# VHH binders against Putative glutamate--cysteine ligase 2, part 1

No score or structure here was measured in a lab: all are predicted.

Target 1, 372 residues: Putative glutamate--cysteine ligase 2, of Gloeobacter violaceus (q7ni89)
Amino acid sequence: MTIPFQSSTAPTLGVEMELQIIDPATGNLTPRGPELVTFCEEHPEVGLVVKPELVQATIEINTGICKDVAQVERDLTTQLTLLRSVCRERGVSFLSAGTHPFARWRERRYTQTPRYRALVDKHVWTARRMQIYGLHVHVGMPDGDTAIQVINQITQYAPMLLALSANSPFWEGDDTGLDSCRTKVFENLSSAGLPFRFENWEGYENLINVLLETGSIGSQREIWWDIRPHSDFGTIEVRICDATRTLAEVLALTALVQCLAVYFRRLYENGEEIRLLHPGIIRENKWRACRWGLEGELIDPLTLKGVPTRKLIEQTVGEMQSLAAELGCSAYLAAIPAILASGNGATRQRRIYSQSRSLVAVVADLEAGLAT
Structure headers, positions and changes below count from the first letter of each chain, unless a header shows other numbers; antibody chains aren't numbered by Kabat.
F, E and O are the ipSAE of ESMFold2-Fast, ESMFold2 and OpenDDE, as the mean of both directions, binder to target and target to binder. V2 is 0.75 times the mean of E and O plus 0.25 times the DockQ between their complexes.
[cut] marks letters that were taken out.
The coordinates of atoms that the task and the answers printed are left out; those that the model quotes come from them. Centres of patches stay.

## First folded at step 5 (VHH; from p03 with S59R D62S)

Design f05
Fold by OpenDDE, look of step 6:
Structure f05 (fold): chain B 372 residues (1-372), chain A 123 residues (1-123)
Amino acid sequence: as target 1 above (372 residues)
Amino acid sequence: QVQLVESGGGMVQPGGSLRLSCAASGFTFSSYYMSWVRRAPGKGPEWVSTISSGGGSTRYASSVKGRFTISRDNAKNTLYLQMNSLKPEDTALYYCAKGREYYSDYGWALDYWGQGTQVTVSS
């Protein structure tokens, strides 16, 4: 079966934010997502759309098709502002992080639609504890072959994106020792993890067809790779990032993803030599990013030597400066040095905890991230 | 250019029925969720109903559930709203609206609205 790829003529952007709904009185997750979804649906005049997730304490907001990062900013700013108002009126709040610091997965309520029931039935324990939250960035691609080639390349940078975005050190009240425990929770899903490499779109189609025909998946949407093609949108979807505390971080990562995507697209279109890092090295780097975030080392794809993660990211960001200027996202990319200097979200969360000895204080700090 | 043209509105007595149609063009109709929204005089827009791209899933506002039926013919690029047991409170301008996203398991966003067709329920 042929899987058509919806062509995007420009490197358009779409951004999805998975948000935590919290009870401001306790700081804990509260299953108020469905209520928010229903409200938005029944009140189109508000101009806010939120989507439900598996866990009812989760909602998703997403942009439209944006031509640049600036449009993403405008879109998300509007959405977040509206969401803030809607939540306030209902006595709930929201925050963005890869995990909640102390919420227990056993206490979560799940969306009870047939789809999600089936999902939980299929994946059972691995799905039930999926109280995790990610940032998803879509970049438009002209065709499937291009998408695959770009995915193959950008996957090598996924660890850096993870290190930058890592914002999930705590799980059910415990410091996991990881900067992103979200990643490890997610990897327990059968179709999660780093994407496989394909030679072309046909190779991808072949796999997907087998998975569909055998009942392994009901749709491509059940492929939860860190980076995946989205044939219906005509995009690649970068899913590796933890949900970040602030919109600025979202926009910085979006800018970096766009730059990388366009960079590799151009290489492919120009017929330039494609260098691919061994998947084993990418896996190792993902682990290192997960474990140590910005404080560790990654294996340099060029030298195959360990280098400080920060240095590697700085180099990469430096290489993208010209393209960022062309794409009009220099200002957003410029936020990355500050992240590198101050630490990622995990570092921040741990700092807050070390100072306050309170995970509720951590939640409060996270909540403040999207308040302004 | 996306175009949505509603038709089928009119005046009907309470308890009566109407069938609205929306002719869509300028986009791949079968790829998008479609919705009906209405606006009563002096009130803001009210969501009425949504149907998935393939027509397999439908949702209704509580106010119209059991009385209204949304459907679509993708071959004809047409959206329908069968309205039965009409009430005076159903009086409104009814809009056909396009979903923003290609597909969605849950939730929806609207990006284009038609000009609307007037439905008046009065004795």
Scores: ipSAE 0.032, ipTM 0.396, lowest interface PAE 5.7, mean pLDDT 92
Fold by ESMFold2, look of step 6:
Structure f05 (fold): chain B 372 residues (1-372), chain A 123 residues (1-123)
Amino acid sequence: as target 1 above (372 residues)
Amino acid sequence: QVQLVESGGGMVQPGGSLRLSCAASGFTFSSYYMSWVRRAPGKGPEWVSTISSGGGSTRYASSVKGRFTISRDNAKNTLYLQMNSLKPEDTALYYCAKGREYYSDYGWALDYWGQGTQVTVSS
């Protein structure tokens, strides 16, 4: 019947980074995630918070609930510092990217938990390909109706978030031609992809209840849309981004997400007219971002014409300047011009490969992105 | 402001029992995981036990499993540690600790610590 929404009145933040555990000698994934998780569970006084993932070479680090991006920065800096120390002691390393450049998914060891078994039983072949890594941002919402309206609006910006964060050009040793092949691998799951547009919270409840009652999902947590509500936490969760190479990129994307969420929440609360793109246009823009990253064009939501992706991002960031100042995140948002100038992670990975002809060198460069 | 006040420590003989209490205030106690951590002389902090916000899940360090029981009374904002079959190696300053609030199921990192209560196991 009803799905209660836990209220988070302030636009608080939570950030999750999915990370790859590697053997520094070879650059290969190493199934050492479970031992890291066990250590952290047994030593909560250390303060490192890691979550196990389907692939044993994967972990996730989390922030606490943060008021602003500055607190996110402090939490992630602390978490990464602790993770570097714990990994160094164990002779392993870690990196952030949407996929591993050359690791083969068939060679992966998988965690044998009830969650894993349920996932494989339902998705079979598609579940076993989920060697992908994202960046997830939670933003607190006051109620479900507001969350739905903000999701409807932010979904129109998912393509530029993807273009900025794209960091998965390689799959099992091959250049895929995409800036984010993670996106295409993820879409193999039936409950992934762009969210459906709902009129209000009741519309969302109706769908979720049918899926629960028919056994199509075991819980709301099996909804892996690019942006989804999280009723238990009282948030929206933006999941479209690849895992980026550096903390600066994480913070820039977090700032942009918070600005967009607050901007559209205020428009809704003030009763202002909010215009929505046709879902087909958003889907086309997501493809363009996935394929060409920052180098392509997106269909401009205001003019309905193709414009350079970089230009639309510049315009959006410019429109967020006063709000960013109010939220205290101007400095983090200011990193976006550097991303636009130098290219996203996919551009960087391809440049390293073209110069070295070595995917091991690409892994080493990715590793360096979080080394300090 | 968050306040955690431990009590119930003292001196006991090996094989004895003690019950530690932690009075919590300044936050919504029922919303957070709670932990006991101890510090023995000359050693760093050692995690002892954790209990979920509703009390339905408990975890214990291997050194205390089967001897210690963590519990909570959310109506009284109080955390407990029942310590049985005490050994000299259990001698330590015992801290009550509040978990941080997370948008995640894996949020056991400690946010605040109490001042501690001394437990001494000696003949």
Scores: ipSAE 0.232, ipTM 0.658, lowest interface PAE 3.9, mean pLDDT 89

## First folded at step 9 (VHH; from m5 with S104T A109S)

Design n1
Fold by OpenDDE, look of step 10:
Structure n1 (fold): chain B 372 residues (1-372), chain A 123 residues (1-123)
Amino acid sequence: as target 1 above (372 residues)
Amino acid sequence: QVQLVESGGGMVQPGGSLRLSCAASGFTFSSYYMSWVRRAPGKGPEWVSTISSGGGYTRYASSVKGRFTISRDNAKNTLYLQMNSLKPEDTALYYCAKGREYYTDYGWSLDVWGQGTQVTVSS
């Protein structure tokens, strides 16, 4: 069976933010997502759309199809502003991070739609702990073959994106030692992790068909690779990033993802030689990014030696400057040096905790990230 | 002014071969995807093939895949379509078309069309 790929001629952007709904009094997660969803559905005049997630304390907001990062900014700014108002009126707040610092997964309520019920029934324990939050960036692709080639290439940069975005050091009150414990929780799903390499779209189709035919999956939506094609949208979807504290970080990462996607698309379109890093090395680098974030080393794909993660990111960002200028996202990409200098979200969370000895203080700091 | 001029059409027997050419002018040829589209008598336009700006990427309609080859020479501002194993159903007016920006698919992303060159496959 053929899987059609919706064509996107331009590298359009779509961004998904998974947000935590919190009780301002306690700082803990509160299962108020469904209420927000219902409100938005019943009040279309507000102009806010939120989507339910597996955990009821989670909502998702999405941009439309954006031509550039600036449009993403406008869209998300509008959505967040509206969300803030809606939440305020209901006595709840929200924040963005890969995990909640102290919320317990056993206390979470789950969305009871048939889809999510089926998900929990199928994946049981591996799904029950899925109180994690990610940033998803879509980039338009012209066809499936191009999407696959770009995914093969951009996967090599997934560890860097993870290192930059890592914002989940705590799990149920404990410092996990990881910069992104979200990554490890997510990997418990059978269809999670780094994407497999394919020669072309047909190769991807073949796999998907087998999975569908055998009942391994009910749809492509159950493929939760760190990067995946989205045939209905005509995009690649980069899912590796933790939810970040601020919109600026979201936009910076979006800019970087767009640059990488366009860069590799052009290489492919020009018939340039493509070199792929061994998947084992990418796996190792993902671990290193998960574990140490910006403070560790990654294996340099060129030299195959350990190099400071910050240096590799700096180099990559430097290489994307001309393209960023062309795409009009230079200003957003320019936020990355500051992140490199100050540390990622995990570093920040740990810093706040070390100073305050309060995870509630950490939550407050996270909340402040999207307050302005 | 953007201009596309097709050539190379003609009458050929089934199983025969033709090579179409399209001379482009009035725009930066190397910056755009190019496509071939055909229109058979009594039918709507049918997308045939697309090639990327640099020529490293090509795409074909299922009806012509394995038989037709699209190529380009950016130095000559020329698009080509090598047609092998021609069939009567390949009979059509063949158009060269410029992409609007990056990619041409199903003919909806095409910008400018040539006047066409007639290809007739008949015994």
Scores: ipSAE 0.000, ipTM 0.249, lowest interface PAE 14.1, mean pLDDT 92
Fold by ESMFold2, look of step 10:
Structure n1 (fold): chain B 372 residues (1-372), chain A 123 residues (1-123)
Amino acid sequence: as target 1 above (372 residues)
Amino acid sequence: QVQLVESGGGMVQPGGSLRLSCAASGFTFSSYYMSWVRRAPGKGPEWVSTISSGGGYTRYASSVKGRFTISRDNAKNTLYLQMNSLKPEDTALYYCAKGREYYTDYGWSLDVWGQGTQVTVSS
């Protein structure tokens, strides 16, 4: 069976931010997402695009298809400005983080569409625990074979993307000890986790067709790998990142993803030999990023030795400088040194909690991150 | 240069029918969600209907559901709105609108509007 791949010859971008709708009086999640979705559907002239999610307290905002990070910034700035206004009118607020610090998943209400009912019916307890929020970045690819090769390469960098973005240290009121507990909750789904490595598009097609024919999945969209091809859009989709606190962090990660995607696409197009890490090493690095964030070590793809995570990220960002200038995203990539210096969102959340002993204060600080 | 040109408006009696057309040019029509929006005298814009790029997903405002049908012909770059059982409250200037292109299954926002075609329902 053939799975056509729509071509996106330019390295175009699409960014999805999953957001939490909160009651400003309590800081807890509130199931007001459906009314926001209904408003946006009935008022497309407003220009706010809000996607529904399984949990009624969750929404997703999206950019259009952007040619560069500057367009992503303009789209997200507009969307966030409109969302603030719409939320203010309705007496709700919103924030971005990989999990809510204290909300309990058993208290959540779920969207009652055929799609989400089917999701819960199939995944049961694991779907009901999906009170987690990510940042997703699409990058346009010219064909399936290129997409697969770029995915194989970028997967080796997923751990540093996770380390930078980790923003989920708390789960239902408890410090999990992880920088990204979202990652472990997400992996409970049968189709989640690191992507499998394929030789080419045909290899991907063969697996997907088996899963479709056996009823293991209903469509390609039930594949929730950390990085996946999206054949209908002609993109790869990087899904490993937690929802970060600020727009600056979103833009920095988007820039890094675009640089990596273009870099490896060009190596493939030029016939360059590229060494791949054993999947077990990538899995270990993902765990290290999940557990320690920026404070640990990752196994360096080139030397196969442990290197401080911050240093490896610095080296990677340094290698991307020329390409970032060409793509027009140097200014956004430049925010990464500040993240390395001050720590990721998990570090910040723990600092606020240690100072205040209040998870409500942590929520207030997260809420402030998108107010600017 | 995106252009949307509506036609097919006119005067009709209550209970009557009209078919609106929107000729699109200057963009890849088949890649975009398309919408109809109307503006009644003394009122702001009111969303009427939206259709997905492939034509498989349609949504309607509650005020027109069951009476109006949105469709598209991607080979002809044309959007349609079949309006049946028309009521005086359907009197409005009807606009064809192009959505933005998104990397998501869900979302339509108005990017470019046409000039509109007048529909008047009166006895």
Scores: ipSAE 0.279, ipTM 0.666, lowest interface PAE 4.0, mean pLDDT 90

## First folded at step 10 (VHH; from n1 with Y57W)

Design r5
Fold by OpenDDE, look of step 10:
Structure r5 (fold): chain B 372 residues (1-372), chain A 123 residues (1-123)
Amino acid sequence: as target 1 above (372 residues)
Amino acid sequence: QVQLVESGGGMVQPGGSLRLSCAASGFTFSSYYMSWVRRAPGKGPEWVSTISSGGGWTRYASSVKGRFTISRDNAKNTLYLQMNSLKPEDTALYYCAKGREYYTDYGWSLDVWGQGTQVTVSS
């Protein structure tokens, strides 16, 4: 069966933010997502749309189709402002992080729509622990073949994106030792992890068709790779990033993803030689990013030697400067050096905890991230 | 130009049924979530129902759940609302509304509205 790919000629952007709904009194997750969703649906005049997620303490906000990062900023700023008001009126708050520092998965309530019920029934324990929160960035692609080629290339940079965004050191009150425990929780899903490498769109179609025909999946929506094509949107979707504390971080990562996507698209379109890092090395690098974030080393794709993660990111960002200028996202990309200097979200969370010895203080700090 | 034209409204007794239609033009109908919204006299707009691009996903307001059914025919560029067990409180101007494109599986927001079709439920 042919899977059509909707064509996007421009590198348009779409951003999804998964947000934690918290009780301000306790700092803990509260299953108030459905209420917010219902309110927004029943009050279209408010102009806010929030989407349900598997865990009821989670909501998703998303942009429309944006031409550039600046439009993403405007869209998300508006949405967050509205959300803040709606939440305030209902006595709840929200924050953005890969995990909640101390919430227990056994206490979570799950969305009871047929889709999510089916998902939980199918994946059972591996889905029940999915109190995790990610940042998803869509970039428009002209066709499926291009999307596949870009995915093959950008996957090599997924570890760097993870290192930058890692914001989930704690799980149920425990320091996991990982900068992104979200990554490891997510990998428990059978269809999660780094994407497979394909030669072309047809190769992708072949796999998907087998999975559909055998009942392995009901739709492409059940493919939860760190990076995946989205044929209906005509995009690639980068899903590797933890939910970050601030909008600035979201925008910085969005900018970097856009630059990378456009860069590799152009290489492909120009017929330039494409070198791909061995998948085993990418897997190792993903682990290193998950484990040590910005403080570790990654295997340099060129030299195949270990190098400081920060140095590779700096180099990559440097290489994207010209393109960022062209795309109009230089100002957003410019936030990355500050992240490199101060540490990622995991570093920040640990720092707050070390100083306060309070995970509630960590939650408060996270909450403050989107309040400004 | 995006156009939405509602039809099928009218007067019906309580407990009766109506089927609304919305003819869409000026955009790729099959690519968008579609919704019904209604406005009663003196009240703000009330969301009624939404359907995904392909029709596989539907949502309803609590007030109409179990009584109303949203559907679509993408080949005809038409949105439908089957309304059963109508109540006086269902009296309103019913609008067909086009969704916005969002990068999400639930990416719908109301964009363009039609002129509406009047539904009156009275004994």
Scores: ipSAE 0.016, ipTM 0.311, lowest interface PAE 8.0, mean pLDDT 91
Fold by ESMFold2, look of step 12:
Structure r5 (fold): chain B 372 residues (1-372), chain A 123 residues (1-123)
Amino acid sequence: as target 1 above (372 residues)
Amino acid sequence: QVQLVESGGGMVQPGGSLRLSCAASGFTFSSYYMSWVRRAPGKGPEWVSTISSGGGWTRYASSVKGRFTISRDNAKNTLYLQMNSLKPEDTALYYCAKGREYYTDYGWSLDVWGQGTQVTVSS
């Protein structure tokens, strides 16, 4: 069957932040997400839009469809301000990180919807461990063929995006040795990981139709690739990033994603030939980003040699400067040098832990990242 | 230029029924979540019900669940609220409201409101 792709000629943005609801006295997850969802459903005049998630201590906030990063900033600032107020009134707090440093998945309750119950029943052991949190960025695309070509190109940058955003070094109280253990937990699901490379939209349709016809998936929404097309919205969705600690990091990553998407869309529209890395090299680079974050090396697509991850990111950001100026996002992209200098969220979490020897202190520091 | 025009209000006795409608224009009606909100005298707004763009997802305030039914006809650009077993506490000005557009399955904040239609439940 055909899968129609909704169209946008403008590179519009949508941003989703997955957040953890915590008890501020203990720093542990608290299953009060459904209470917040019910309040927001019953008081839409407040303007806070909170999406329920599988784990009852998890919520998601979203922007509307935004024309640029400045609008994303305004939407998220408003949503976070409202969320702080609603949480304060209820004696709870929230934070952003790829995993909770010490909460245990066996202590969690799932949201009681038929869809989420079916997910847990189908995926059993693997779904029970999905106490993980990401940052998702949508970019509008004019058609499916363009979306596929942009996905093919941006997938090569997924390791850099992961290295910048990595913010999950701890799992249930243990230092995993990884900068992003979220990535490895997520890859336990059969429909997760790097997207497959397709020649065009028809190739994507052919695979999805086989998966639907065989009952392997119930809908396209069960495809959880690191970067995927979203035909109903007419977007590509970049899902590789951990939930970062601060809004500045969210906006920097959003800016970089928009720049890359527009850059590669224009190259495709101009008929320019662009060499693609072997998928095995991209997979190796994703592992390197997951393991070492900013401190390691990635295989450089131009030279096929190992190059410090920080230097490849600096080069990429430099190449996006004129496009960032055109798109009005230079100021947000400018936060990336500060991330390179100070380290990603995993570096920060480990530093706080080494200084305090307390994961409760790590949680308190994460909470401060979104406080005002 | 979004326009929402409510109608169908009036006076009814307790236990009665009333059907509200909301004529929508100036936007692609089928792409948006729609809501009913009411305001009783001297009170702030109270959410009543929401329906998804395709009609497959509905939610109701606890005070009206089981008595009210939200529906929509996307071909006619019209939102409806069937109100049964009406009570005096249902007396309010009822507004039709349009949500913002989101890249998410669950995005129905209020964007634009109509002028409202009065519902009065009394002897």
Scores: ipSAE 0.344, ipTM 0.713, lowest interface PAE 3.2, mean pLDDT 89

## First folded at step 12 (VHH; from r5 with S53Y)

Design u2
Fold by OpenDDE, look of step 12:
Structure u2 (fold): chain B 372 residues (1-372), chain A 123 residues (1-123)
Amino acid sequence: as target 1 above (372 residues)
Amino acid sequence: QVQLVESGGGMVQPGGSLRLSCAASGFTFSSYYMSWVRRAPGKGPEWVSTISYGGGWTRYASSVKGRFTISRDNAKNTLYLQMNSLKPEDTALYYCAKGREYYTDYGWSLDVWGQGTQVTVSS
């Protein structure tokens, strides 16, 4: 079967945030997501839409179709403000991070819809551990072939995005030694990880059709690659990033993703020669980003030598400045140098813990990140 | 039936040029990436170049970069390889190949090959 790709003529944006619902008294996750979802549904006058997730302590908010990063900012600011009010009235709070510092996956409650039940049944232990939270950025593409080509290219930058966004050092109270343990937990899913490469949209369709026909997946939504096409939206979806502490970080990453997507689209449209880094090198770089975040080295795709991660990111951001100006997202991209200087979310979490010796303090700090 | 027929090979002196052609039939040519692969005597196949379905994306082996140019005419269902500054080490049987999926850095996911055309670079 042909999978139609909805056309986006402009590099429109959509952003999804997975948020943790916490009990302010304990700092722990609380399964109050369904309540929030229901409330918003029953009270459309509030103007907030919250989506359920597999774990009941998780909710998702998403933007509409945005023309630029500024619109994303306005949209998310509004939603987060509304969400804060709704949560406060119900005695809960929320935060954004790749993992919760001390919550136990065994204590999580799962959404009991047929869909989620089926998912848990199919994936069992690998699904039960999915108390992880990511940032998802959509960028509009004109067609499926272009989307595939852009995905092939942008995947090479996924490790940098991970290094920047990494915000999940703790798992069930333990320092994992990773900047993003979310990534390693996520990789337990059969359809997770770096995307496969395709020569064109038809190649993608062929794979998806086989997976559908064999019952490997029920829909394309069950493909959980770090980057994937979204044919219904007409977008590529970058999923590699941990949920970040602050909206500023979300917007910075969104800006970078938009720039990269547009950059590679234009290269392709202009008929420029394109190089692809060997998938094995990308895999290694993803590990390095996962393990050391901004403090490590990545293999330079051009020289094939190890270079400081920060340097590669700086270089990339520098190369995107003209395009950022054109797209109107320079101000948001400008937040990245500060992140590079101060460290990523994992660095911050560890710093807070080292000072306080309290994971509750870490949670409190994270919670403060989305305070408007 | 998918068919690929290479032509344009021959003998040239070092520094010379050749243009290879590949006529494709039996499939929607414009829907697939195409590649050139070569095999020298006593050696395994070596990837040379790949071009995307619309020609907007191209890649070259380091050994031929700057000297070879891959192109295609989808209206004619034809793939081309312009080879300039030929060297003795370029001597090989050159194959046109249809892409399947992109699995490797070199785009080796090829499902159909032509019969090949001989290129000999010799003084």
Scores: ipSAE 0.000, ipTM 0.241, lowest interface PAE 15.1, mean pLDDT 92
Fold by ESMFold2, look of step 13:
Structure u2 (fold): chain B 372 residues (1-372), chain A 123 residues (1-123)
Amino acid sequence: as target 1 above (372 residues)
Amino acid sequence: QVQLVESGGGMVQPGGSLRLSCAASGFTFSSYYMSWVRRAPGKGPEWVSTISYGGGWTRYASSVKGRFTISRDNAKNTLYLQMNSLKPEDTALYYCAKGREYYTDYGWSLDVWGQGTQVTVSS
């Protein structure tokens, strides 16, 4: 059967930030997400929209559909300002990171809607461990065939997006040794991980129809691949990134995703040949990014040789400069050199822990990343 | 251009009913959350009700729960508000409001407003 794809000829953007609600006195997660959701639903004139999540200490904020990164910045700035005010009035706070440094998932309260109960019933132990937080970026696409080709190409860059965004070195009080343990927790779900490579939209439709007809999924929204098409919105959705500490990092990653999406869309539309990296190499690069973040090497898609991760990112950003100027996102993309110099969130969290020996101090620093 | 035109207001006695309509044009109506907002004399705007893209999610201010019903007809680009058991405090100018478009099923807002239709509840 066919799965219609809602067209967008412009490379429009939508950004989701998954946030943790904490008790400022302890730094621990507090199950007050439903309270915030109820308040916002009862007072839409406030203008803050927080989406509920499975874990009651988790919420999402979303931009509207934006034409460029500047609009994303305005939307997120407004939403974060409102969220800060609403949280302050209620004696709670929030932060952004791929995992909470010390909160224990067995202590979590879960949202009790029919949808979330069904999710937990199906995925059991793996769903209950979903105390993880990501950054999601939608980019508008003109049709399904283009979306698939762009996904095939951007998947090769998912490891560098992960390396830049990695912000989950701790799990329940332990240093995992990974820059992004969120990635490993997420992969426990049967429909997560790197997307499969498809020849075209029909190939995607064929798989999805089998999964729907066999009851393996209830809808396309149960596909949690690192990058996926979203036919109802007419987008591709990049989901590989950890929730980063700061808005500047969110905007830098959004800019890079938009540049890559537009770059590969145009190559496809112009009929230009582009080689695809072997899936095994992409999987190895994802592991390297998950384990070492910005430190170490990725296998260069062009030469098939190990290249320092920072150097490969610098080369990619350099290649995107003209396109960033055209899309109006040069200023946001220009923040990536600062990320390379300062390190990703995992580097920062470990530095603070080594200096303080306190995960409460790590949480306080994460909270400060969105304080203004 | 985006246009929202409210109608169906008027005078009614306490306990009575009215049905408001909002004709929408200049945008893809089915892609937006829609809301009713009211402004009573001497007061600022008060949110009344919101309905999702397909109508599966509805919310109401506590002051109108159980008395008002929001609905939409996406084929006719029309938003409705059925108002029952009307009270004098329901007297207000009622506005139809369009939300922003989102890449999420749970995005609603009060973005663009119509000119309003007057509802007066008096004996």
Scores: ipSAE 0.506, ipTM 0.807, lowest interface PAE 1.9, mean pLDDT 90

